# VHH binders against q9yez8: the designs that were tried, part 31

Target 1, 342 residues: q9yez8
Amino acid sequence: MVEARGGLDPRRLFKAYYSLSPPVEEPRDIAYREFAFQLFDGDVYVRHIGFDSMEELLSYMAREAPKNAYYSVARYSLPTARSMEEKGWLGSELMFDIDVDSLEGCGEVLGDSCLSRGYKQAVRLVEALYRDFGVPSTLYFTGNRGFHVLADCGWCRRLGREERREIARYFTLEGLRLELIIPRPGRRGVRPAPPSPDDPGLRGWIARAALERGVDLSAVHEAIEDLLDDVRVAIDVKVTQDISRLARIVGSLNGKAGLLVARLGLEGFHPGDWLSPFRGEVEFRASARLEESRILGRTVSLEPGRVYSMPAHIAVLLQLKGYGAVAGGEVVVRAAAGWRPL
Short names: E, the ipSAE of ESMFold2; O, the ipSAE of OpenDDE; V2, 0.75 times the mean of E and O plus 0.25 times the DockQ between their complexes.

## First folded at step 16 (VHH; framework vhh_8cml_1)

Design W4 (at its last fold request DockQ between E and O 0.81; V2 from the best seeds 0.00; counts 0 for: pae E 2.2 > 2)
Fold by OpenDDE, fold request of step 17:
Structure W4 (fold): chain B 342 residues (1-342), chain A 124 residues (1-124)
Amino acid sequence: as target 1 above (342 residues)
Amino acid sequence: EVQLVESGGGLVQPGGSLRLSCAASGFTFSRYAMGWFRQAPGQEREFVAVISWSGDYTDYSDSAKGRFTISRDNAKNTVYLQMNSLKPEDTGVYFCAAKRSYMLYTSPEEYNYWGQGTQVTVSS
């Protein structure tokens, strides 16, 4: 346990955390991954770093205390090479990025409602990858406003940019022809059968969405846009198509919110103090207005110039988001996350 | 008020080119797929081209493929139809249409909003 005093330098907090040898997950085939770090000092971005062991990685993180920490979804024969050509690409995991910024009504504040919506889409993505593609995947919270899904399978690794883009399109639905999925009556001279939840692919998902909304399967066209909204996953196609994309190290901290990159299950996501290594009650001086919002399970509102007593995990988040600064109290930094929600 | 205003039509010789524009207002343009349709005298309105909300995906009728190009500028709330190698059979009123959807549609009935149309005449 490490205590941080007074005006909180985010770098100091992060350093305290990484100095405790936190439970950071080892990337598979670590020696073949490129690592990248954004440092607090001048927002310097360091790339082309390689580690042969978890011990080396942790040592580096403890020493450098990065604002953000990444590893490549790609495996390389020479990950420390400066050019991509020299790295020797061996394959890449399939990566999906869901950012709540892409969701309607979600602003800059890290609100629980937006996170919940993002999580639901992420779960949908995981389920679809498994059901439709036969690919198991890993879901994790990015530590800020997004979720990542990683799939590591033999054929996945070999996909190029265009193939990955097409997979992404399956989820975004953009440019697809609905009439090919759910034909309208008259086009084939016969009444087409209504979609069934047991149908493969998008047809099945649309049917399931219909059932969940209480829409008759024979009348899906009347509510099709709403149903498609339920089926669609708002992934960043640019992330998915990029074979050289960097993913966040699980167990690291996100410099934008001070929250953990955390692996998640499919049973639910309840943001709370468990997403932060920072504990204690602190005084927070607000410098900006924040309308009433639920953040990490707590209702928060701020007026400029006012001082609030609040938990450290919320205060640090608000500070990193630019709403003010911790003005007093002690922050206890722990390597182990607290309570995990069911 | 929702408006779609077509422009760029006119008289052109066979083999010539025209560029149609459709200026949209009154709705969130970037959330809509945009389509071009045409109607010759005494004929039904027919599909020409469609473009997805981002502009990344397009589709064309068989007659338009290879000759026409649909594009859009979301910053200007405008969709375009570049028509090359025009033929007399391309003559008709060209309509711009909008559909709030991620997907593409070729049936006129699917579209939410329509322009008044612009006349294109291809004649020697």
Scores: ipSAE 0.788, ipTM 0.908, lowest interface PAE 0.5, mean pLDDT 93
Fold by ESMFold2, look of step 16:
Structure W4 (fold): chain B 342 residues (1-342), chain A 124 residues (1-124)
Amino acid sequence: as target 1 above (342 residues)
Amino acid sequence: EVQLVESGGGLVQPGGSLRLSCAASGFTFSRYAMGWFRQAPGQEREFVAVISWSGDYTDYSDSAKGRFTISRDNAKNTVYLQMNSLKPEDTGVYFCAAKRSYMLYTSPEEYNYWGQGTQVTVSS
């Protein structure tokens, strides 16, 4: 453990983290990637940065202590060029973004329950990419209130914006016609077979959702709205469509919550202190009300004007979210804290 | 109370154009798919065009494809139908319809809310 003296300012805490051998994963094909960073001095983004090695990237992050750190889903022949044409696009990974605050009922909720809902959707997305497209993919926590799914496959890399939009539409269900998936019988037509869990694609997913809910497969239309909501993944289509999109560097800190960008498995997501490199017990002066919530596995509530003793990782999160400020105590930065599946 | 109010109908000559509008109120417009349907006297209501809740996806009947364009302005809670190259067979009452869904539906019986209709007459 290393104490970060004078570092109650989030900028100094991030500096300490990046200076202490952070568990940052090397982006694949690092020399082909554009890097971008948001610095603590406002929302200014520095873009068109390239690195030839992991050592160069780590040195930059230790020196600059960025608020947010990114690399391109695209591979470019000249990633430092200022225009897309000059960069020489070689292909892009498929990226899917689930923003937990965009889920119904989650835009005003600060807590673990909405993270669990987003995680479940992200796992379904990973499973459907494999089952329906034969595409393995990797799931990441964004260090705040979201999840990214990245897939890199031969046929995926050269897809254009419209093909990527069509893939995204498959998951959001927007603009699809239900009667082409689960037909209803016409007055004089043959009655279509009900969906089966063995059916390919979306039809099979609807059938499996029905079985999980105890809905009879011959009566799927009676519960269709609920079934479609179970199957739908609320991704941001514009993110998936954008071949020049930026992904977060795994092991970097997210400036909105002070949590690690973490690679996740599919067997569960249990938010806790492992998502933070910050330790210690601090005094936190609340400036906003927080109704009782589960935050990183801990029950938290706040009344404005009151001072609370709490773990540093929760206090840093609450300060970055605007609920108050650390008023005393010590914050230390662990040299290797972070989530990586065993 | 949900309300759909169509406007913009009228009398036009063959080859002419009209733009229909449908103002919506009483629900969260951006969570609804919208459609235009039409009905000639003695005929059943038929599908013309539909648009997804974001406006990003549309579908058209065979007779409308290439001539009509559906669009929406979620800030104004309004859906539009631009009708070009009008033909006498386009004559009828045009209805706006709404369904709370991210999917598209072309059957009138799937829609929850309907406007009163606006007359379109293509003559002479």
Scores: ipSAE 0.472, ipTM 0.800, lowest interface PAE 1.8, mean pLDDT 88
ESMFold2 (binder alone), look of step 16: mean pLDDT 88; pTM 0.887
OpenDDE, look of step 16: ipSAE 0.663; ipTM 0.854
ESMFold2, fold request of step 17: ipSAE 0.418, 0.362, 0.359; ipTM 0.772, 0.753, 0.741
ESMFold2 (binder alone), fold request of step 17: mean pLDDT 88, 88, 88; pTM 0.894, 0.893, 0.894
OpenDDE, fold request of step 17: ipSAE 0.787, 0.786; ipTM 0.907, 0.907

Design W5 (at its last look DockQ between E and O 0.03; V2 from the best seeds 0.00; counts 0 for: pae O 6.5 > 2, placed apart)
Fold by ESMFold2, look of step 16:
Structure W5 (fold): chain B 342 residues (1-342), chain A 124 residues (1-124)
Amino acid sequence: as target 1 above (342 residues)
Amino acid sequence: EVQLVESGGGLVQPGGSLRLSCAASGFTFSRYAMGWFRQAPGQEREFVAVISWSGDYTDYSDSAKGRFTISRDNAKNTVYLQMNSLKPEDTGVYFCAAKRNYMLYTSPSEYNYWGQGTQVTVSS
């Protein structure tokens, strides 16, 4: 991790947030979950932590001011046990991770447009889980450059790594054979029917994507690469297959960007100050160049050595990303009944 | 510049084994599905084996299934074909091919990049 170079200390910001009745969402079945935290003290990662109540969790987070906060997608009979054998695995939710840095042109680039592209894929995943598997799911922003989709269902709780890998691959399309899904005309001695928007599974998704593009359903092969890119979801399969994976606590702060882990709806995602518990106008001294980018709804560009006036939530993000440091101004933080000076 | 360089071909007796390698450069190897195709004199190229970009999925021609194994090492930008129980009918030039896609394709017409080939001869 790159530490902030002078200016406002991120640990102090996180401490203030967690000390002021933060809007952290209680994880379901909290007593059955393993918790893990990355702490500012020595950048230490601690696991095998359990809580009997939300009050205990909130007290811990206020005391420790974690850089990152997690709970297991697994339920365990003894979540604090040190070995997996002793924990008593009861089943795991399905978790899908969409990392926008994996999208073309988005690696190592800050900007809202890449978040918008990732959001659209996450919505498509939520819709496909429901339509194709009958599984409702929750969409949330990870507080940095990604989205998680979390689904809990009875039949999926005890799936192993291989079965979870196959579910994930249904969305990435990796290793599927197109001719088995959309046969070419005349194949196998019969005339294949074109796909229909009412077809189940991937075939139906291809047809619906074709209709959205104005592509004739009898001619999908002429546009097939674009159609496949429309229906594919670029999830990290390793996250989904891992029954012991950790999810972020909703309402906690992400240590890489200082933004909230936030539950999202399906009607749009417009990054802005609502993703941050920090307010105020600050002076930010840049130490690295940033070409013009839209960050949390504001156009930002930086030249090394210059000082900029900007909202605190953007300055904190830029400092955590290593672009400079807050050099002056005031920061206020969220509190239960309003906003308080730091 | 995209380069696919095959190696490991040669003369082998029936029932023997060979391991072909294909070293790739000039593109992001981990974003490409890779395939092996072969061509006997006077014949068209035929599908032998294909492997997805992560290495997790494979497919084989009927003649290769059970005898040949395709694998890849994305850290070394290399795809392999282990050929066991070789028969005279396996004789031909073996080509490595690449397609930038997450799906598998068995038709030669779908592949954009090809190696120069390596000769495999199976004779007593």
Scores: ipSAE 0.182, ipTM 0.645, lowest interface PAE 4.7, mean pLDDT 87
Fold by OpenDDE, look of step 16:
Order: sequence, then structure tokens, then C-alpha cells
Structure W5 (fold): chain B 342 residues (1-342), chain A 124 residues (1-124)
Amino acid sequence: as target 1 above (342 residues)
Amino acid sequence: EVQLVESGGGLVQPGGSLRLSCAASGFTFSRYAMGWFRQAPGQEREFVAVISWSGDYTDYSDSAKGRFTISRDNAKNTVYLQMNSLKPEDTGVYFCAAKRNYMLYTSPSEYNYWGQGTQVTVSS
């Protein structure tokens, strides 16, 4: 329990969480991973940290209470080395990053609608990885405004930057030559067959998008821009192509929102209090305006200078987002608050 | 054709102020993060400020913090850099850059489009 009297220190909240038994997942081959942490103190990044066991990692997290916690998608022979050459790269998982910032109308505030849209794209990505590439992957909520998809396969690990970029472009549709996928009617009245949802690759996905929109498959060209918008996955190509990228530790908290990095299924994503370890009803003093938004299943609006009664998971989020501060009440921190491990 | 055109540079005395503008065309401006970089003679191009596509998020270099303010007007396809309390060490060519990305980057290599730059000279 953290008393909000006099204001809530985010580090104190995080410390409380990490001092419990947080549902932090052990990265595979932990001893081969580089760990990095952003600390609350000065927002300092600490990199090139290594752990030989989960116990060591948890101990560190409990002690340091990081604002953000990361591990490398890469496996290294010497993770604590500062240079890549010295680290001895052994391979990297394939990582995709989807952030709602890439979505139109999605501002800094964490809205459920934006998360839903991001989730939908992430699901599309996961499905495509499996269907088109034969690669299983895991989907995570980043604890703030995005999703991570990690794929770990033998050939995936060996991919270089350029190959990873090409895979990313498959999803972003960057450089897509549509005429090669959906040819226009040719000369002499020859009409190409319309795309089918069973067609491989992007052609099939375009067809599926058409069906979902109620567009005739023979008229795909007329709605192609909209369909491509549906098919496109707005991933950060730079993240995917980077063999040394850092991923968020599952079960850790995102310092920007105070939410859990959570593993997700494909059945749906319903943001709520389960994404936060913080409980209780608190008083929140707003310092900034927030237009009416649905956040974690609650409608929230803020006017500067006003005090609101709200759940702690919302209040902490809003505080971390810079909309104000908890002015009163008590926050209970629970390690097992709604965690849904797959 | 993608174009970024910087303006507003010039000669100012230490302690002075400048407002840089960057007019963008040839791409969907509202979908791109915008950044300002600068390059002093003989030095590498360095990060100054970045703003998210919506304008909701901004970040600054340590040298710029407290003195510079980045903003944007998506309706005008323009990004701005208000520079206050200018110092001689702020002298250089200032470049506007654009990146369509989920994350805001401080590395020049992360930006896809660049302007030609505008000269800022701070001298007594």
C-alpha cells in the first residue's frame, strides 16, 4: 500500500510492484540476453546488463525499480560487452513493433479505440506470419501505446538487417507493385481472375479485406486504396530490421502508462484494470485538459484545476501521462492483479 | 516529390531568438514525426528536437531543453522551432527532417526526408 498523501511517487509505486512477486516472464536463454533499464532517476538508461538467472533479474528489478525494463531480441555470447563485435551475436528473434501513434486520430492519450485498432493490426501480423511465413509468434501489449510481436524460429534468428527489412515491407506494403499482385484487365479484353481469399500472400489478404468490406472481388481495383489500408500493418520497419533491438520484459511495467507488458491472445483485447497492478479509489487533481476519452474501459475527461475521484489504475496512468497528479487516497499494489498468462 | 524547405535562419546576437519554419510537401505530413537537426562546421549532424505526428509528444536534446520549443501545424504542413536564449554554440545549419515512425528517434539515420537546411549564426 502506498499512501497518496502529498502525492504519489511513481518510483515508489513501481518499487512496491517489483518488491512483490511480479509476474515477470523469464526471457528464453536469459544468460545470453542483454538487459537494459531506464531508471526513474534522471531517466537514465542502463545497458549491457546480464543475468544468469531469473532470480538475479528479479532481484535487480526489485532493488532498482526501473521505469522501463528491456531485454535484447538478440542472443549474445557475451551480452555485457559494450560493442556488438565483443558481444558475439548468435542470432535474434524477429521483432515487430506496432504503435498507435501510427494511426490517424490517435493522440498521446491512451484511448481504448486506438488500442483496439492497434490490436487488430497486430493480430493481422500474427496471422500473416503464420499463414504466409509459417512462423509462429507471440503478441504482447507494451503497457502503453503499442504491441510487440516476437517470432522465434531457426531461420528467423539468422536473418540479417536487409532480410528483416524485406519481411517488414511485406507488411507495410512499402514498394508494393500492385499490378503484379492484382493485374488490371489486359489488352484484348482478357480479364484476369479476381483475387481469392485462398490466394497466397497479399493477394489473398486483399481478397479477404474486400469480402469484409462487401466489395465485389471483381471490383477490387475500385476500392483498392481502402483495401490496402486494411491489409497494411503499420509496423516500425526500423525496429524489425534491427538485430540488436530491445524488447520489453513481459510482466514489467511501462513507465509511460504504468501498465503491464502483457502477453495477449488472438481472441480479443479489452483494456481494463487487469493491465495495472494499482488498485484503490483516489483523488486526482488535473493539471491539463483531456477531452472525453475511453481509457481502460472508463470514460474520462479532465479540466485543469479540478479534482476527480477515480480508480488508481486510471489515476496513475493519467499522472504518468502528465495530466495531473494523485492528490489523495491510497493505492494498493497487487502483483497478481488480473494477469492473464497464456 | 517530397520537399522540406527550412526558413527563418539568420544572424542573431547571443541571448537572441529565432523561429525556424519548415514547410513540407509531397507526403502526408500528419503521418510523420518531424525533427530538427543541426550541423556545425566540421561536426556531425546532431539532434535538436523531435515532435510526433500529432504534436502530443516532443523531445529535445540536452542543449535545447528549456530554450527551444518544437511545434507543428498539420493544417499548414509546417513544423517550427522556436529558439530562445541562443548561444554561439548554437551556430550551424539547421535541418528539418521527416520520419514516418511509431517511435521518435534522435538519430539522423532514422529520418527519411531532409531539407536543405537554414543557417543560424549566433555571434556578438
Scores: ipSAE 0.025, ipTM 0.278, lowest interface PAE 6.5, mean pLDDT 89
ESMFold2 (binder alone), look of step 16: mean pLDDT 85; pTM 0.857

## First folded at step 17 (VHH; framework vhh_8cml_1)

Design X1 (at its last look DockQ between E and O 0.88; V2 from the best seeds 0.60)
Fold by ESMFold2, look of step 17:
Formats: C-alpha cells, sequence, structure tokens
Structure X1 (fold): chain B 342 residues (1-342), chain A 124 residues (1-124)
C-alpha cells in the first residue's frame, strides 16, 4: 500500500512492484547477456551489467527498482566488458520494433484503437516470419505504445547489419521495386502472369491479400496501395539492423506508462488492468487536456485544473505521460498481475 | 498546392559537373519517394535516379550509375542530383517527380507530381 497524499512518487510504486516477487521472465542464456537499466535517481543509465542467474537479476531489480530494464539481443562471451570489442560477440537475435506512434493518425495521443492497429501489424509480422522464413518468434507488448517481435534461430544469429536490413526491408517494403515483383503488361502486349497465392515471398503475399479483398489477381495494380497496406509492417529498420540492441525484460515495468512488458498471443489484444500491477481508487488532478479517449478499456477525458476519481492504473499512466498528478487515495501493488494471453 | 521547382541546370562542357536541386512544397515531403527523370527532344521521359522517402534506398538508370548521385534533405524539403562526368547524351530537360510511397518506381507514369523541368546542355 502506497499513500498518494501530496503526489505519487513512481519510484516507490516500482520499488513495491519489484519487491513483491514480480512475474519477470528469465532471458534465455542469461549469463551471456549484457543488462542495462535506467534508474530514477538522476535518470542514470547503467550498462555492462551481467548476471549468472535469475536470482541475481531479481535481487538487482528489487534493490534498484529500475525505471526501465533491458537485456541485449546479443549473446557475448564477456557481457560485462566495457568495450564492444572486448565483449566477444557470439550472435544476436532478430528484433523487430513496431512503434504505434509511427502509424498514420497515431501520434502521442493516447488511445486503445492505435494499440489495436499496432498489434495487428505485429501479428502479421509473426505469421510472416514463420510462413516465409520458417522462423518462429515471440510477440511482446513493450509496456507503452509499441510491440516487439523477437526471433532466435541458428542461421539468423550471425547475420550482419546488411542482411538484417534486407530482412527488415521485406516487411517495410521501403526501397523495393514493385515492377520487379509484379510486372505490368509491357508495350508489346506481353502479358506477365498474375501473382498466385502460391508464389514465394511478397508476390504470393500480395496475391493472398488480393483474394481476401476480392480483388482480381490480374488487376492487382488497380488496388495496389490497399494491398501493400495489408502486407506492410511498419517496423523501425534501425532497431532490426542493430546487433547490439537492447530488448525489454518481460515482466518489467515501462517507465513511460507504468505498464508491464507482456508476452502476447496471436488471438487478440485487449488493453486493460491486467497490464498493470497497480490497483486502488485515487484522485487525479489534471494539468493538461485530454479529449475523450479509451485508455486501457476505460473512457477518459480531462480538463486542466479538474480533479477526477479514477483507477490507480490509469492515473499512474496519465501522470507518467504528463497529464497531471495523483492527488489523493491509496495505491495497492499486486505482484500477481502480469502478462496474460487472450 | 503541390509545387516542385527544379534549379541548377545550364550549359556545361563534356566531363563537367552540375548539381540539380528540387524544392518541394504543399505535401508532407518525408512521405514521398522522389525521382529525377530526363527528356531529350522527341523522346519519352526516362528514369535517371530515384530515392526512397527516408533517403536510405536509391536506384539509378544504367547510364547514370557511377556518375550521378541522388540525395535528399527532409528538413529542407529538397532533393538533389549531383551529375559528374557529363556526356553529350545527358543533354535534356531534367524533371523532379514525387509519389506518395515507400517503394521505388522507375516508370514516369507512376508519378503524379512533376516540376516544370530544368535544361541541361552538354556540348562540345
Amino acid sequence: as target 1 above (342 residues)
Amino acid sequence: EVQLVESGGGLVQPGGSLRLSCAASGFTFSRYAMGWFRQAPGQEREFVAIISWSGDYTDYSDSAKGRFTISRDNAKNTVYLQMNSLKPEDTGVYFCAAKRTYMLYTSPSEYNYWGQGTQVTVSS
């Protein structure tokens, strides 16, 4: 229980969460990973940390109560070395990042519908990795406004920056020449074969998208922008290219929203209180306007200077986003809250 | 109103260099792929160079490859074509074109926005 009089200190909430047996997932091959944390004190970023066991990791997080917690997608022979050259790179997982705020019409404005759009793209990515590359992968909510997809496969661990860029291009479609994938009929009346749903790669994917929309396969160019939108995944290519990228520790809290980094299934994503360990009813003093929005399954609107009664998990999110501050009530921290597949 | 304004054309001797610029306005420049096309008298517009909306991906015609460099500055809403080692067959009107896409397209028919062009003349 944390008293909220005079404003809520997020550090105390995170400390309580990490002290109560948090449902953190163990990173695979933990002893090979570099860990990094952003701390509340001075917003300090601490790197080059290693752990030999999950027990050590959990003890660290309970002690330090990090604002953000990460581990490397890379495996290193000496993950605590101060220089990248000395770490002894052994390979990196493929990581894909979908930032909901990068989607058209989804800026910094809060809203569950934009999360749903990002989720749909993340599911599309997971399915295509398996279908087109034979690579199973895992989908995570980042605890804020994004999704990560991680794939760990033998052939992909040693890929360099350029190969990872080409894999990412397959999904972003940026810089690809459509004419080489689906040629238009030529001036001499040569009629190239239309795409087939059995074609490999993007060509087959476009054909399947066309069938789903009822578009004639011989006329895909007439609907091509819609079809490309059905297959494109708006990932951040720089994330995927970066062999030293940091991934969020599943079950940790995201310091921007106070929500759990959660493993997700492919069956749907319905934001709600299950993404937060925080419970209780609080009074929230707004300092910024928020147009009526669905936030974690609840309708919320704010006028500056007004005080609202609301569930703690929403109030913590709004405070971390800069919409105001908790002004009263009590917050209960529940260690059993965490990732829940639907 | 969408506007593409080319500049930097002129008369040069073979082996010389020119830098073309295309200032764009009236749309969100970073959502558009940009291209340079050229047209000799009596000929169709032909692809010279194209650059993706982020600037990370480029492509060139066979005749331009190795001699021309396309670049963009999304903060200044401008695309450039650096033309080196110019040859008489490079003579023509050079057009800047834009298409709202993340892909690269080389056919002029794919582009909906065009500048008025800038004359490049390479003569002995």
Scores: ipSAE 0.444, ipTM 0.789, lowest interface PAE 1.8, mean pLDDT 88
Fold by OpenDDE, look of step 17:
Structure X1 (fold): chain B 342 residues (1-342), chain A 124 residues (1-124)
Amino acid sequence: as target 1 above (342 residues)
Amino acid sequence: EVQLVESGGGLVQPGGSLRLSCAASGFTFSRYAMGWFRQAPGQEREFVAIISWSGDYTDYSDSAKGRFTISRDNAKNTVYLQMNSLKPEDTGVYFCAAKRTYMLYTSPSEYNYWGQGTQVTVSS
């Protein structure tokens, strides 16, 4: 049990979590991965770290209690080398990053509505990767305001920056020619067939979007902009094209929100207390205003100077976001072995 | 109010160069694809060059390829058309156009916003 009478140190909370042998997923081919950690102390990034086993990784995390934990999407022959040349690149997973910040109307607050929208985009991406590219992928919540999609396939690993960029372009739709996807009738020409949901590629997705919106497939051109908005996935192209990008370790905590990097399914996403290892009722002293928002399934509003009673998973999140501090109560930390008091 | 104002047109000899500019206002420039179109006397308006919102992607007409370069400065809300090796057949009114889209459109009918145009005359 961690008593918060004198304040709650985030590092202490994280330390408690990582000391309980949390369910951290082992990166594939761990010995070939570069690891990086941001520490609470000075927000320093430690790079070029290598581990030969999951045990070593977990031991390090338990000892250092990092604010953020990363591994490279790339495999290297010598991952601890400082230069890319010396590392010896062997291939990289294909990574996509969706941040809700890129969505219209999504502010700084970690609202459930924005997360839901981001999740829908991510699901679209996963489905498209499989349907259109034949590539299975895994979807993760980043523990804050985004989602990661990782694809690990033989041909994917060998892709260079430009090829990865082109794949990203398929999702962002930037620079594509619509007339090549959905031709318009020419002056002397036969009316092109309307798109079908069974059509391959973007044409099929446009048709599906039309059906979902109740738009006649023969009238797709009239609503094309709206349909494209539904088809487009707001990924960070810079992330996808980077063969040396760092991904968050699954099962680790995100230092910005105190939530888990969590593997997600495609059946739905409902933010809640399961995304946090922290439990209990605490007193939270607000230092900033927060308009009424739904956060992790709860309605939250804050006025500066007021003290609120709330669940620890919400309080810790709010504290890390700079809205105040836990002023009292006890926090219990959850791990694979169950719930343990600090 | 949305405004597109073209400039830089003029009279040049064959083989000469011009640089057109289009200053945009009244909308979020960085979200719009920008295009240059031209219209010769008695002819329909035709596309010359298009650039995506980020500037990362461009497309050109066959006539423009290798001679013209479209670029943009989102900080200045301006799109440019560098025209080199001009020919008499390049003569016409050049229009700047804008469309809020991720994609590239070559049809004039796809664009909602147009400038007044700037005259380009290539003659000996």
Scores: ipSAE 0.558, ipTM 0.807, lowest interface PAE 0.7, mean pLDDT 92
ESMFold2 (binder alone), look of step 17: mean pLDDT 86; pTM 0.868

Design X2 (at its last look DockQ between E and O 0.84; V2 from the best seeds 0.00; counts 0 for: pae E 2.2 > 2)
Fold by OpenDDE, look of step 17:
Structure X2 (fold): chain B 342 residues (1-342), chain A 124 residues (1-124)
Amino acid sequence: as target 1 above (342 residues)
Amino acid sequence: EVQLVESGGGLVQPGGSLRLSCAASGFTFSRYAMGWFRQAPGQEREFVAVISWTGDYTDYSDSAKGRFTISRDNAKNTVYLQMNSLKPEDTGVYFCAAKRTYMLYTSPSEYNYWGQGTQVTVSS
């Protein structure tokens, strides 16, 4: 429990959480991973950290209470080395980053609608990786405004930057040749067969999109750009192509929103209090205006100078986003409040 | 409201260079793939070059490869065609075209918007 009298220090909250043996997931092959942390103090990034065990990692997190916590998607022979050459790259997981900021109309602080849209794309990405590439992957909420998809397979690990970029391109569709995917009838040619939802690759996805929109499969070309909008996944290609990218530690807190990096299933995503370890009812003094928005399943609006009573998981989020500060009440910190690890 | 305005055409000697510009307005430029096409007298309009909406991907006709470079500045809503080592057979009206797409297209029929064109003449 953290008392909010006189103000709530985010570091104290995070410290409380990390001191309660939080459900942090151990990165696979932990001893071969580089770890990085952003600390509250000066927002400094500490890189090139290594741990030999989960216990060491948890101890460090409990001690330092990082604002953000990361591990490398890459495995290294010497993770603590400062140069890539010295680190000795052994391979990297395939990582995809979907940020709702890339979605049209998603400018709100943390709108549920935008998160839902991002989640849907992430689910499609996971499904496509499996269906089209034969690669199982794991989906995570980043604790703020994005989703990560991580794939760890033998051949995936060995991919270089360019190969990873091409895989990303499969999802972004950028620069692809549609006529190679869905040929058009030629002047003298046989009418190509329409795409089928059972077709492999992008043809199948386009067909499925058509069906969902009620577009006749024989008329796909007439609505192709709209359909492609449905098929496209808005991933950050720079993230995917980077063999040394850092991923957020699962079970850690995102310093921008105070929410958990959480593993998600494919059955649905409903933002709520389960994404936060913070509980209780608190007084929140708003310092900025916030138009009516749905945040973590609650309708929230703020006027500067007003004091509101609200749940701690919302208040902490709003504070971290710069909308005001907790002015009173008690925040209860729970390590496993509502967490449903899949 | 949608406008594509080509400029930079002119008369050059064989081996010379030109830089064409196409200024776009009336639509969200950064969402559109941009292409250059050309049409010689008595011939069909032919593909020259295309660039994706981000500028990260380009494609060229066989004739243009190695000599022409397509680029874009999304902040200026402008697409460019740098033409080097020009040949008499490069003579024609050059058109700028736009299509809202993630992908690349080489067929003129795929493009939604067209400029009026700029004349390029390569002659001794």
Scores: ipSAE 0.714, ipTM 0.870, lowest interface PAE 0.6, mean pLDDT 92
Fold by ESMFold2, look of step 17:
Structure X2 (fold): chain B 342 residues (1-342), chain A 124 residues (1-124)
Amino acid sequence: as target 1 above (342 residues)
Amino acid sequence: EVQLVESGGGLVQPGGSLRLSCAASGFTFSRYAMGWFRQAPGQEREFVAVISWTGDYTDYSDSAKGRFTISRDNAKNTVYLQMNSLKPEDTGVYFCAAKRTYMLYTSPSEYNYWGQGTQVTVSS
């Protein structure tokens, strides 16, 4: 534990975390992946890195203490080569990115409620990948303000850009014709069946959303805009199209917020101190105003120039976001079997 | 106050071209799908073309396919209809319409906002 005067150095925080047996998850097929890192020195982006084992990866991260750490969704026969042709592309996982700040009313917002909205969309995406495509997938928190869903399947590894775009379109709903999915009753002689929760595809998802809201299945058109908002997933299509995209290493720290990249279940997401390897009580000197917000399960507000006693995990987040600096107190850092001084 | 203002209509000979414009204000243009509809005297308003909120997806009536092109400029809050190879049956009042959606709709009854229309006349 040490007192911080004039601000806590983010490099020292990350170095301590990575030096204490961090709970980093091994990427699948590690020897086939390109790794990339953003380092604190000059914010330099280092790529074309490969590892033959988890031991090598952990050793690198302990030594370099990266600001951000990534591995490729692609598998390559020679991941350290400098060109894609030399790398020998073997295929790529299907990746979906939900950026919470792109949701309506969520840009530049620091609060937990926008994370809840992004999480709900990510869960729907995981469920729909399985239900509609037969594809299991994994959900991750990015350590800041977003979620990734990764799916690895034989038929999707070699998909090109346009096929990946069409899969993404299924979730964004952009350009689809609702009239072809939920027809309105015809003027004469035709009354189409209402959607059923057992229907395949979007039609079934609309029906299930209607049941959740207590909307009569024969009257879905009366609430259709709300129902579509329930089932739509606002993913970044460019991420899904990109076969060379980088994913974050699970268990690494996100340099923007000091939070862990975390594997998530589907049963709920409640931001809190479990997303941070940092503990302790610190004094935080605010340099910017923060209107009352719920941050990692705690209500926070700031007035410039004031000093606040707060948990370290909140203070580190606020410092990295530019709201002030840690001015005193002690920080304890997670270790494999317990908590260790900074 | 939502406002859709069409322009670019006029009299043209068969085989000619016109470009219609619709200037939008009073709403977040990039969150709206936009459509062009037309109405001949004594007829119902009919679908011509629709474009998604990003401009990435379009659809056309059978009569417009291959001759008309819908486009949008989200920086200028404007949607366009380029009409080529015009025929006398294209004569009518052309309306710009807007709906807050990411999907495409072709029925006039789905649209929330309408312009006053611009007359297009293709002679005999």
Scores: ipSAE 0.395, ipTM 0.770, lowest interface PAE 2.2, mean pLDDT 89
ESMFold2 (binder alone), look of step 17: mean pLDDT 89; pTM 0.897

